# VHH binders against TATA-binding protein-associated factor 172 (BTAF1): the designs that were tried, part 15

Target 1, 176 residues: TATA-binding protein-associated factor 172 (BTAF1), of Homo sapiens (Human) (o14981r1278to1453)
Amino acid sequence: AFLNKYKLHGILCDDMGLGKTLQSICILAGDHCHRAQEYARSKLAECMPLPSLVVCPPTLTGHWVDEVGKFCSREYLNPLHYTGPPTERIRLQHQVKRHNLIVASYDVVRNDIDFFRNIKFNYCILDEGHVIKNGKTKLSKAVKQLTANYRIILSGTPIQNNVLELWSLFDFLMPG
Key: E = the ipSAE of ESMFold2; O = the ipSAE of OpenDDE; V2 = 0.75 times the mean of E and O plus 0.25 times the DockQ between their complexes.

## First folded at step 7 (VHH; framework vhh_gefurulimab)

Design B1 (from g04 with R31D E101Q S103T L104Y R105E; at its last look DockQ between E and O 0.45; V2 from the best seeds 0.00; counts 0 for: pae E 13.6 > 2)
Fold by ESMFold2, look of step 7:
Structure B1 (fold): chain B 176 residues (1-176), chain A 125 residues (1-125)
Amino acid sequence: as target 1 above (176 residues)
Amino acid sequence: EVQLVESGGGLVKPGGSLRLSCAASGFTFSDYAAAWFRQAPGKEREFVSAITSGGSTTYADSVKGRFTISRDNAKNSLYLQMNSLRAEDTAVYYCAAGDVQWTYEPYETDAFDYWGQGTLVTVSS
């Protein structure tokens, strides 16, 4: 809630275990609820509902969708599992408006970056975000094209001291 | 068999009120968002109002402040209270249901999976 209140970005590391997914779900659900209440009260355009995005390894996309469903009512978070071959992904693109959370793998976001970069997200969460530590890869360049109010990197590993790897992560957190 | 059945349409004078109902059957209505659309003769179907499964509402600009959408999940019913009716509100009104959680204006028709046959509302002197 602290990062949202002050519009901050951050890297979430959890040396004590596997709670970062649940913490992220709480942040997403809380923010979507707060923005809906604020929009109802204020009618300000900047508070209009915006979807959030989780980008993770392909083996974890199903886990994210399952964890969201386990811990959140669909009225708070309704995830879209954005996966499959190109024809299926085109069909899913027409369904994005029905969901406030998109869960996709890094490779899929890279392949479909022309679609994703045209969406303004509320949160963009990179799970296992160390995959963008090399800022010169196509993957890193694609991910940095995403537009979001808030950006979070989740990692089970402490921040490495290699300057180029830190720069790539910070470049995502603070684009430009 | 999934059914959405509208009722409550009819003839009403300008400035009057009318309440539309939609009875849902054959599916778990409480899991779905529901909406009203309308289609005037010779025009495309247009969004009127929607309500999510959790009760959040949205309205087209042309009906804000005059129409109120509501639902009763225990009765599997959707309602539209229409006040201060104008001639431009004359249309066939359709009930729709789909897995929709966003409140944007207007909603596209392809976001909804189930549709009723419509009920005619005529506003004239």
Scores: ipSAE 0.000, ipTM 0.204, lowest interface PAE 13.6, mean pLDDT 76
Fold by OpenDDE, look of step 7:
Structure B1 (fold): chain B 176 residues (1-176), chain A 125 residues (1-125)
Amino acid sequence: as target 1 above (176 residues)
Amino acid sequence: EVQLVESGGGLVKPGGSLRLSCAASGFTFSDYAAAWFRQAPGKEREFVSAITSGGSTTYADSVKGRFTISRDNAKNSLYLQMNSLRAEDTAVYYCAAGDVQWTYEPYETDAFDYWGQGTLVTVSS
């Protein structure tokens, strides 16, 4: 993928719906496969496969998981639907290491940020990522604590109203 | 009840061959990744080989080129063909299955949920 090759972060502002989702799935599947092969060959720490994270509205978490299952075998992407009440999520935390993709809602990530911030992700994808345009919210602050090699924002409305909102998005993409 | 039962272990001479089998029951084996581990006397359990539900395989460096893992989902079975056996291959071999569908770090025991009781392989002159 272009972003991976050039070690860039970015905002994808393609048509809303399946287009961006499918593109993201292809990027994730391709990169994870590549990393797995490279690690198997070299055993270098820098090539070690890492899980990816998709953060999205709660209404879309199931959709992401379904779409992944539709287009990719579990051999390439094995998504964990990280959802449910706190008691359930504790159980799911123990399963995270067995999955190469975690799908969670913004609220869940915010609530469980102490767990998520301790995981090194390969990709962190924010679906409808414009929701973090306000850098002062608890959500924005939580999401910016995530660690990832690559950060992607998916949004149909990339243009923000002011420089502070735009800065908040870039602060996530390129944390300085 | 989930059960994994290994078989095929025994005494073999160096340079010989042996085929291990693992019979799974009580769950949909085809949905799980499967693996072989082994534990030699006085040593920790170590990864030998794994196979995903899709058929992708991985091997420990020590057995690459000599061992072959395979599965028959219709028979709910896992196999390990061991060729060119060495004295250092002597161990109890364990079959394992887990809800892992990718080959990222299949080397850890905690990646697998179900285990057999093991079958002893002794390589000796």
Scores: ipSAE 0.007, ipTM 0.328, lowest interface PAE 9.3, mean pLDDT 86
ESMFold2 (binder alone), look of step 7: mean pLDDT 83; pTM 0.852

Design B2 (from g04 with R31D E101Y L104Y R105E; at its last look DockQ between E and O 0.08; V2 from the best seeds 0.00; counts 0 for: pae O 10.6 > 2, placed apart)
Fold by ESMFold2, look of step 7:
Structure B2 (fold): chain B 176 residues (1-176), chain A 125 residues (1-125)
Amino acid sequence: as target 1 above (176 residues)
Amino acid sequence: EVQLVESGGGLVKPGGSLRLSCAASGFTFSDYAAAWFRQAPGKEREFVSAITSGGSTTYADSVKGRFTISRDNAKNSLYLQMNSLRAEDTAVYYCAAGDVYWSYEPYETDAFDYWGQGTLVTVSS
């Protein structure tokens, strides 16, 4: 369907059942591995390892962390489960540099956007990304402040709403 | 049992050179970032240089161009070649290792899980 699937730079729809998480993990692990190998060879700052971010509903953050651990060894992806009350999240902020993947909920990213906007990510993945289809909400505005080399939206259903909702999703994908 | 053991410290005249070594054991050194820190008498411990598992190097401004960090993963060893030494370089030098894949800030002590006991470098005439 229309807007069901983009290449590496776009929207992934679940056309293979519940495989979106695994497909995303493969993309993250593969690119992180390639960047690490290229950096070891070239020593160029532009290839320096960068973390990735997964933003998802709060009920799915644990699932993402579990799936990464099941599929990838820590040497390829080592997730940080960024969750909890503000005092715990401040503690986790000091641990972020020890991880190459951060998994957080939409509300947590919105609440802590001042912290997250200062990080340059390799990938930023929005799971169930239809939550930003209204570009005027505080949540949508916060999420669009994130900086990443690559941006991916995952959806369990085809995105076929009105043009304004599609523009909000594409505005995130192309923040220029 | 994880250990980091520094060696190569000693007394040297200003303008001289020293090579520090750090032998790592009890963990897979090649998977870790490694660093040198130093602490002068009465001063706070400060960053000197770091090298990632992938070989990227970072230096404090005060040592840039004079010091060279390197590693030999086959020997589980970290090195610091110190040239053009100055009296201000006098300090205890510490080897450190941590599994930092990415750094948001300049390398800080909380990024490193394992520390050596230090080796004294004295630069004096």
Scores: ipSAE 0.006, ipTM 0.229, lowest interface PAE 10.0, mean pLDDT 77
Fold by OpenDDE, look of step 7:
Structure B2 (fold): chain B 176 residues (1-176), chain A 125 residues (1-125)
Amino acid sequence: as target 1 above (176 residues)
Amino acid sequence: EVQLVESGGGLVKPGGSLRLSCAASGFTFSDYAAAWFRQAPGKEREFVSAITSGGSTTYADSVKGRFTISRDNAKNSLYLQMNSLRAEDTAVYYCAAGDVYWSYEPYETDAFDYWGQGTLVTVSS
């Protein structure tokens, strides 16, 4: 909510584990609720509901979905666990419109970037986002093609004082 | 019966101005977002501008600073003031109304429920 209020993009380096996740969930839920209300009132394209995207390590995708379900009603956040083999993901692509939160792994986003890059997201959250510190990787390039109103990097590890690595992260947060 | 009827199209010289109108009937226009789309010959229909029921506006990059969308809910009307017209603005302009759901970029036409028949704008020297 804090980042949303101030229209900030940023890196959240809070305690590892549930802390960052819960904070993120609260931000997402609050903003989606707000946008829904504004859209209901105004019907303006600028206020229309947009889905959010959480990109995280494969081992955490299920965790994110579970935590969302635990702490947030489906009225505010209805996560889609975007996972599985390509054939399954094609089916899931057709379900995206039924959800306002997509949770996917870095590799899946990379592989399906042609799909994801065409979606306007409200939030794009990179959990363990330090993985894109190398701006030359296919992954980093793919992630930077995503379109979102707000971009957040979650990381429990201190960002190393490497200018190039830092630049890659900022390039994601503030493209252009 | 729901109906949207565009008017105001015509021939104009480059640099000229034109004002399009759209008259809505058969539904509560004020409850809907409204938009202008255009389709040039041989091209796909593209988003031009939209306005919410509350009056918030958005524009395609190609028309920002030149076009102004407005609405009069009392008259169930939508307008598009087009200034500094260019040859590339030549197209059939369509009025649309409906709910806008989150969309894939670019804005899709299926986001709008009702459409007019269009009015031709020709910008030529």
Scores: ipSAE 0.007, ipTM 0.268, lowest interface PAE 10.6, mean pLDDT 86
ESMFold2 (binder alone), look of step 7: mean pLDDT 83; pTM 0.848

Design B3 (from g04 with R31S A33D T58Y E101R R105Y; at its last look DockQ between E and O 0.18; V2 from the best seeds 0.00; counts 0 for: pae E 14.3 > 2, placed apart)
Fold by ESMFold2, look of step 7:
Structure B3 (fold): chain B 176 residues (1-176), chain A 125 residues (1-125)
Amino acid sequence: as target 1 above (176 residues)
Amino acid sequence: EVQLVESGGGLVKPGGSLRLSCAASGFTFSSYDAAWFRQAPGKEREFVSAITSGGSTYYADSVKGRFTISRDNAKNSLYLQMNSLRAEDTAVYYCAAGDVRWSLYPYETDAFDYWGQGTLVTVSS
């Protein structure tokens, strides 16, 4: 089991936040790779490359971008750190097609929901997703406007069970 | 200043051959993926062929087996050898460079940062 884990500096396996992030990165990279390969072979619209979105607390957006860079070659996942003041975010909007993963905070997604709701995502990952249940109605309504093939909610419970369980629930409730 | 300058276009009879060249300047060409696109009048610009910085090549189905892309990083040059030309190959051909690893849709127009002005290829009896 230990040999199957991604390990850096000997203590990577003991970081609970790193564990759920790593598992999510593996899911994203694997599916994006599969879809890209199938699209190259078949040109079917159902396999068309689609970006994925990670929504997390603002203090974690940098962490997500760093972890993707550590664990994945950029040819598999190329993250866009969608952050900064409105003028910078408008500039980043013009670059979104050059990336297959967008990482943004909950407040940024809410503020820019008109932009995000017009993108069909492959995965939408809500890190610390309990924020929606405790958040204001405005935040929850913004997140519900997002369109994705699959939705994953990450929580403080063990990532393996939560991610797979929640992914299956999202897939059941969301037409492919 | 980044520049891509195409050459080698012209008139050719069906079944003939042409070799297009693209001279790159103002950037480290060897670090970029490079491609040829073409655009017939009234049509959208379409992918023809690409070669990565690592040397892997890709071709549109319509040109596979007839066209060969190559690059010479020492000369900062991209080439397209076009054989068995057909009337349908008539178009303005564009040289492009970019890092497709950073693009959601590699080998689409939006994946490339730098473009030449084009060279006309006309295939006609």
Scores: ipSAE 0.000, ipTM 0.152, lowest interface PAE 14.3, mean pLDDT 74
Fold by OpenDDE, look of step 7:
Structure B3 (fold): chain B 176 residues (1-176), chain A 125 residues (1-125)
Amino acid sequence: as target 1 above (176 residues)
Amino acid sequence: EVQLVESGGGLVKPGGSLRLSCAASGFTFSSYDAAWFRQAPGKEREFVSAITSGGSTYYADSVKGRFTISRDNAKNSLYLQMNSLRAEDTAVYYCAAGDVRWSLYPYETDAFDYWGQGTLVTVSS
């Protein structure tokens, strides 16, 4: 994957549609495949499998899961649709360990941040990531507590040249 | 037939030490990832420590700095050195071996294919 190869965090601002989703899926699948192969060969700690996280609007969580299932073998990407009421999510928390990709909405991640912040992720992808442009919100603060090797923001809308908003996004991508 | 047999369990006082052993037969232990799990009464089986075929080691937070996992390839055996034992370490300890599945956390029981019968460790004053 391009971003992985260059150890980059970034913002993908491609046209709206399946393009960004598919690109992201390819990045995730490719990296998980690569890590799996390297880990199988070397058993090095830095190659150990780690789950990835996709955070998106609630209307898109199912779409992400479906698209992953469509384009990727479960060998490399086994998504968990982390959704539902709190009682259901407690059950799903136990299942997270059986998956290498978690798809959850922003609000769910915010509400369950105490759970998510304790997981080391490989990738953390924020779909429609412009929602965290305001760094003072509970949501933005929660998302920034996530730990990941790589961070990606997907946005179909141009990011306004507001320095404070841009800083909030970069604060996520490159935490100080 | 593949077999893992744990030994070394017993009664120990808090602050004491114990060394568990796991002897493998029917397969080359060094070719597999290996781990220790434990299950306390009324609790779920939990990850304790693992060692990969490449020599990388992992520990649960609760045992870091106190427990040490190691292996002897010549003896086809796995070990767990347990120091500074606590009452909460009381459990049946299980040895496990297998290839870690890429899509799963390597700390889960289903990541391993072979299991021993367990050995009881009781930490009590």
Scores: ipSAE 0.008, ipTM 0.261, lowest interface PAE 10.7, mean pLDDT 86
ESMFold2 (binder alone), look of step 7: mean pLDDT 84; pTM 0.858

Design B5 (from g04 with R31D T58Y E101Q R105E; at its last look DockQ between E and O 0.61; V2 from the best seeds 0.00; counts 0 for: pae E 14.5 > 2)
Fold by ESMFold2, look of step 7:
Structure B5 (fold): chain B 176 residues (1-176), chain A 125 residues (1-125)
Amino acid sequence: as target 1 above (176 residues)
Amino acid sequence: EVQLVESGGGLVKPGGSLRLSCAASGFTFSDYAAAWFRQAPGKEREFVSAITSGGSTYYADSVKGRFTISRDNAKNSLYLQMNSLRAEDTAVYYCAAGDVQWSLEPYETDAFDYWGQGTLVTVSS
């Protein structure tokens, strides 16, 4: 047993979705707390608190919000359930400053990419990230416009040995 | 309905101590982060100290080691123990509370939704 405060940059390929979700919540909460403490001490811009983003299938956004609330107090993670028709999403955009975690579906992120690309995220987590394995889709192109310090792909599906699929996933993980 | 009421301000000599209190009512104080800000005449309001709902504390560099923030959620109260006071600490001190995560704007006034009316602290010979 070892302290699991760590930085993860890569792909979690475990078919236990609940385990990966909890691990991601621990990483998010730990890093947000650490960055807030460093910013209070140093006032350095590179330590400035930043929100994180979870992108998942639309049927899972509520699950993510519920799991965060169940396993993490709001002082560490305060999620915004970014969902609904365009008029509701515009209202939610005005609320984003009160939250350090945004949970949204892939289609919503694609449709509202102009809003999301203007935010610098600490973590960007793609749940069921195999959906961007085809780098040519509108979804893959939208998701790659996101800016984050750390990027994580969660997948219960083993990564297939297809060069184009691997390149699309790696292009997201290591942009440039 | 929502109120934050500061008390404990006053005149104190340099090197002295004061303890500020803030009584919260009209909301579930234990769910909120709470903070002290201060405003000297002619200056903008500046951060002094904050405490999260879970008890983690933060301090401006100018007050570290001299000021101690604490909260008593059973009494819906926030405290600031101020020791080794200096003339530069003279200001109106404000209690604030907000349902905010410290990852975005932990030390900015926009992070806090509720504010008290302030209590004057004067440090003078």
Scores: ipSAE 0.000, ipTM 0.183, lowest interface PAE 14.5, mean pLDDT 75
Fold by OpenDDE, look of step 7:
Structure B5 (fold): chain B 176 residues (1-176), chain A 125 residues (1-125)
Amino acid sequence: as target 1 above (176 residues)
Amino acid sequence: EVQLVESGGGLVKPGGSLRLSCAASGFTFSDYAAAWFRQAPGKEREFVSAITSGGSTYYADSVKGRFTISRDNAKNSLYLQMNSLRAEDTAVYYCAAGDVQWSLEPYETDAFDYWGQGTLVTVSS
């Protein structure tokens, strides 16, 4: 993928719906497969497979998991639907290491940020990522604690109203 | 109960071939990724090859082009065809299975849930 090859982060503002989701799935599947093969061969740390994270509205978490299952076999992407009450999520935390994709809602990531911030992700994808345009919210602050090789924001509304909102998005993409 | 049993090990001359087998029982083998590891004397256990439930294969650089991993789900078996064997291939070979989906450190020993007792392969003149 272009972003991976050039070590870039970015905002994808393609047509809403399946287009961006499918593109993201293809990027994730391809990169995970490539990293796995390279790591098996070389054992280089830079090639070590890492899980990816998709953060999205709660109404879309199931959709992401379903779409992944539809377009990719589990050997490429094995999504963990990280959802449910706190007691359930504790159980799911123990399963994270066995999955290469975690799908969680913004609220869940916010609530369990102490868990998520300790994981090195390959990709961190924010679906409807414009929700973090306000950098002062607890959500925005939590999401910016995530560690990933690549960060992608998916949004149909990339243009923000002011420079602070735009800065908040770029702060996530390029946390320098 | 869950069991993996390796077979096919033995003494072979350099340049020779050997085929290892691993028989699985006590679980639905076809649902799991499977792998071969090996441990030479005085060395750490190392990854050799793996095969996913879907049939994708992976190899360590040291065995690529010489070894072939395969599985027969109908027989609940895993195989390792070893050609062009070298002295450095001498080791105890272990069969492993687990719910591995190429996540974090999928080629490490802790990625797999079930292990066999191993079969010794000795390559010597």
Scores: ipSAE 0.007, ipTM 0.327, lowest interface PAE 8.7, mean pLDDT 86
ESMFold2 (binder alone), look of step 7: mean pLDDT 82; pTM 0.844

Design C1 (from k09 with E113Y; at its last look DockQ between E and O 0.67; V2 from the best seeds 0.00; counts 0 for: pae E 12.3 > 2, unsure alone 64.1 < 65, grease 24.6 > 24.2)
Fold by ESMFold2, look of step 7:
Structure C1 (fold): chain B 176 residues (1-176), chain A 126 residues (1-126)
Amino acid sequence: as target 1 above (176 residues)
Amino acid sequence: EVQLVESGGGLVKPGGSLRLSCAASGFTFSSYAAAWFRQAPGKEREFVSAIWSGGSTTYADSVKGRFTISRDNAKNSLYLQMNSLRAEDTAVYYCATGSILYPYSDEGVDWGYDYWGQGTLVTVSS
């Protein structure tokens, strides 16, 4: 009952035993809020709002958008569901400025990598990131072109495998 | 306090060279894309060149092979080396940076460049 009374904006995720998706949302919302407040006070460009990117399997993009809406006010995270056929995605590209979070599938990011590589992201989150553990695939090579201040890879596999996969994958996600 | 200050403009003969500089202050210049735009009198502002935070560059077709964009992060400076200048290159040149969406975009200020310098005039004439 006690846990049910927690408000998302004021709750530290570690106390609730939250899943990896919700913990990632808390990190995104918290850092975006901090950066927005610091920019409003200081006007320093290094604090300027930057969008974040979530890359996940296509079956999970809707889930991410729903989870963000469930746990965050749109004032703090305003997701863009970047999906659909190429003509629709081109229209969505013009809407990116209105959002601080983009949610897209791996194949969509690969297909539109010319668009995504020109955006500097605050966070780039790879959900089910084991999909790029083979660094030789076209998908892995495309994802390495993404630029972000922070990179997070999420996996639902056992922790030992997650830790080793995360470290091996960082070599392919770093610029240069 | 974000500031961009261009310099290096002037009068030059066709075929000549000129180097523009943009001094950046009030932010971590190396973390953001920076670009040069230009505007001839009575015309719309147009994209010239951009340099990504990782060093990749993009050029408008009209200047490719003649202009070179570069940056010096230690001096917080952006440069545009302009060679083989033509009369059509006459314009006020602007340095820009911002939210970094579409750093080589043909789009104007409304589409990702939040900060602009005051401009430096380049006149190519004989």
Scores: ipSAE 0.000, ipTM 0.186, lowest interface PAE 12.3, mean pLDDT 72
Fold by OpenDDE, look of step 7:
Structure C1 (fold): chain B 176 residues (1-176), chain A 126 residues (1-126)
Amino acid sequence: as target 1 above (176 residues)
Amino acid sequence: EVQLVESGGGLVKPGGSLRLSCAASGFTFSSYAAAWFRQAPGKEREFVSAIWSGGSTTYADSVKGRFTISRDNAKNSLYLQMNSLRAEDTAVYYCATGSILYPYSDEGVDWGYDYWGQGTLVTVSS
């Protein structure tokens, strides 16, 4: 709620995974509604509805989709579970426009970075975002190619006081 | 209101060059992906080229090496430099912008493009 209200980039650390997920869902839903209203009123491209992206471990992609369904009407958030083999993912790419939230694993995003890097996202949320603490990995480099108005890292673990690791995270949050 | 206005179309001989322009209003091109499409008589609209917000570009195989898409942020304009023009390049060319660009879009589908210009006619004929 706080990040949504102030449109901040940041790291959200919470002991409870469900809490972070719910907070994120509220941010996404709230902003989507706000943008939709502004776009309806102004018809300005800068207010145009944009999809958001949640990147998470493979084991959590289904969880995210389910939680969104439980706590948010499809009127506000209509998640696309972007998963499966490459042939399936190609099919899903053509459905992206019908959704305002894409949920994908880190590996999938890495593999399909040529697709994802060409989408203008509203939010990019990295669940368990500490996985990109090493800025030299292919994964970290791929994730940092994503384009979004706002970037959020969710982590349930304390962020180590390693300067390089911290830099990698902030490089994602504030590129350039 | 968001508007896209194409210009620069005309008659040109095979092997000639032409530069199309798309002037945008109501938004900033540099913040969004933009693309050129074309529709020949009796054919479906097809993708020509796109430029992402980050500056990356893509081209249809039929125009690769001949066409160049570019953007001027100061003028809020999109361009398509067309060289070595062929008769099969004859079409109405449209400027489009949107949050999602699909370089492999199906015929007749605008896949993520939300704003379109009125089009400008390019005729390549001897």
Scores: ipSAE 0.015, ipTM 0.307, lowest interface PAE 7.6, mean pLDDT 83
ESMFold2 (binder alone), look of step 7: mean pLDDT 79; pTM 0.807

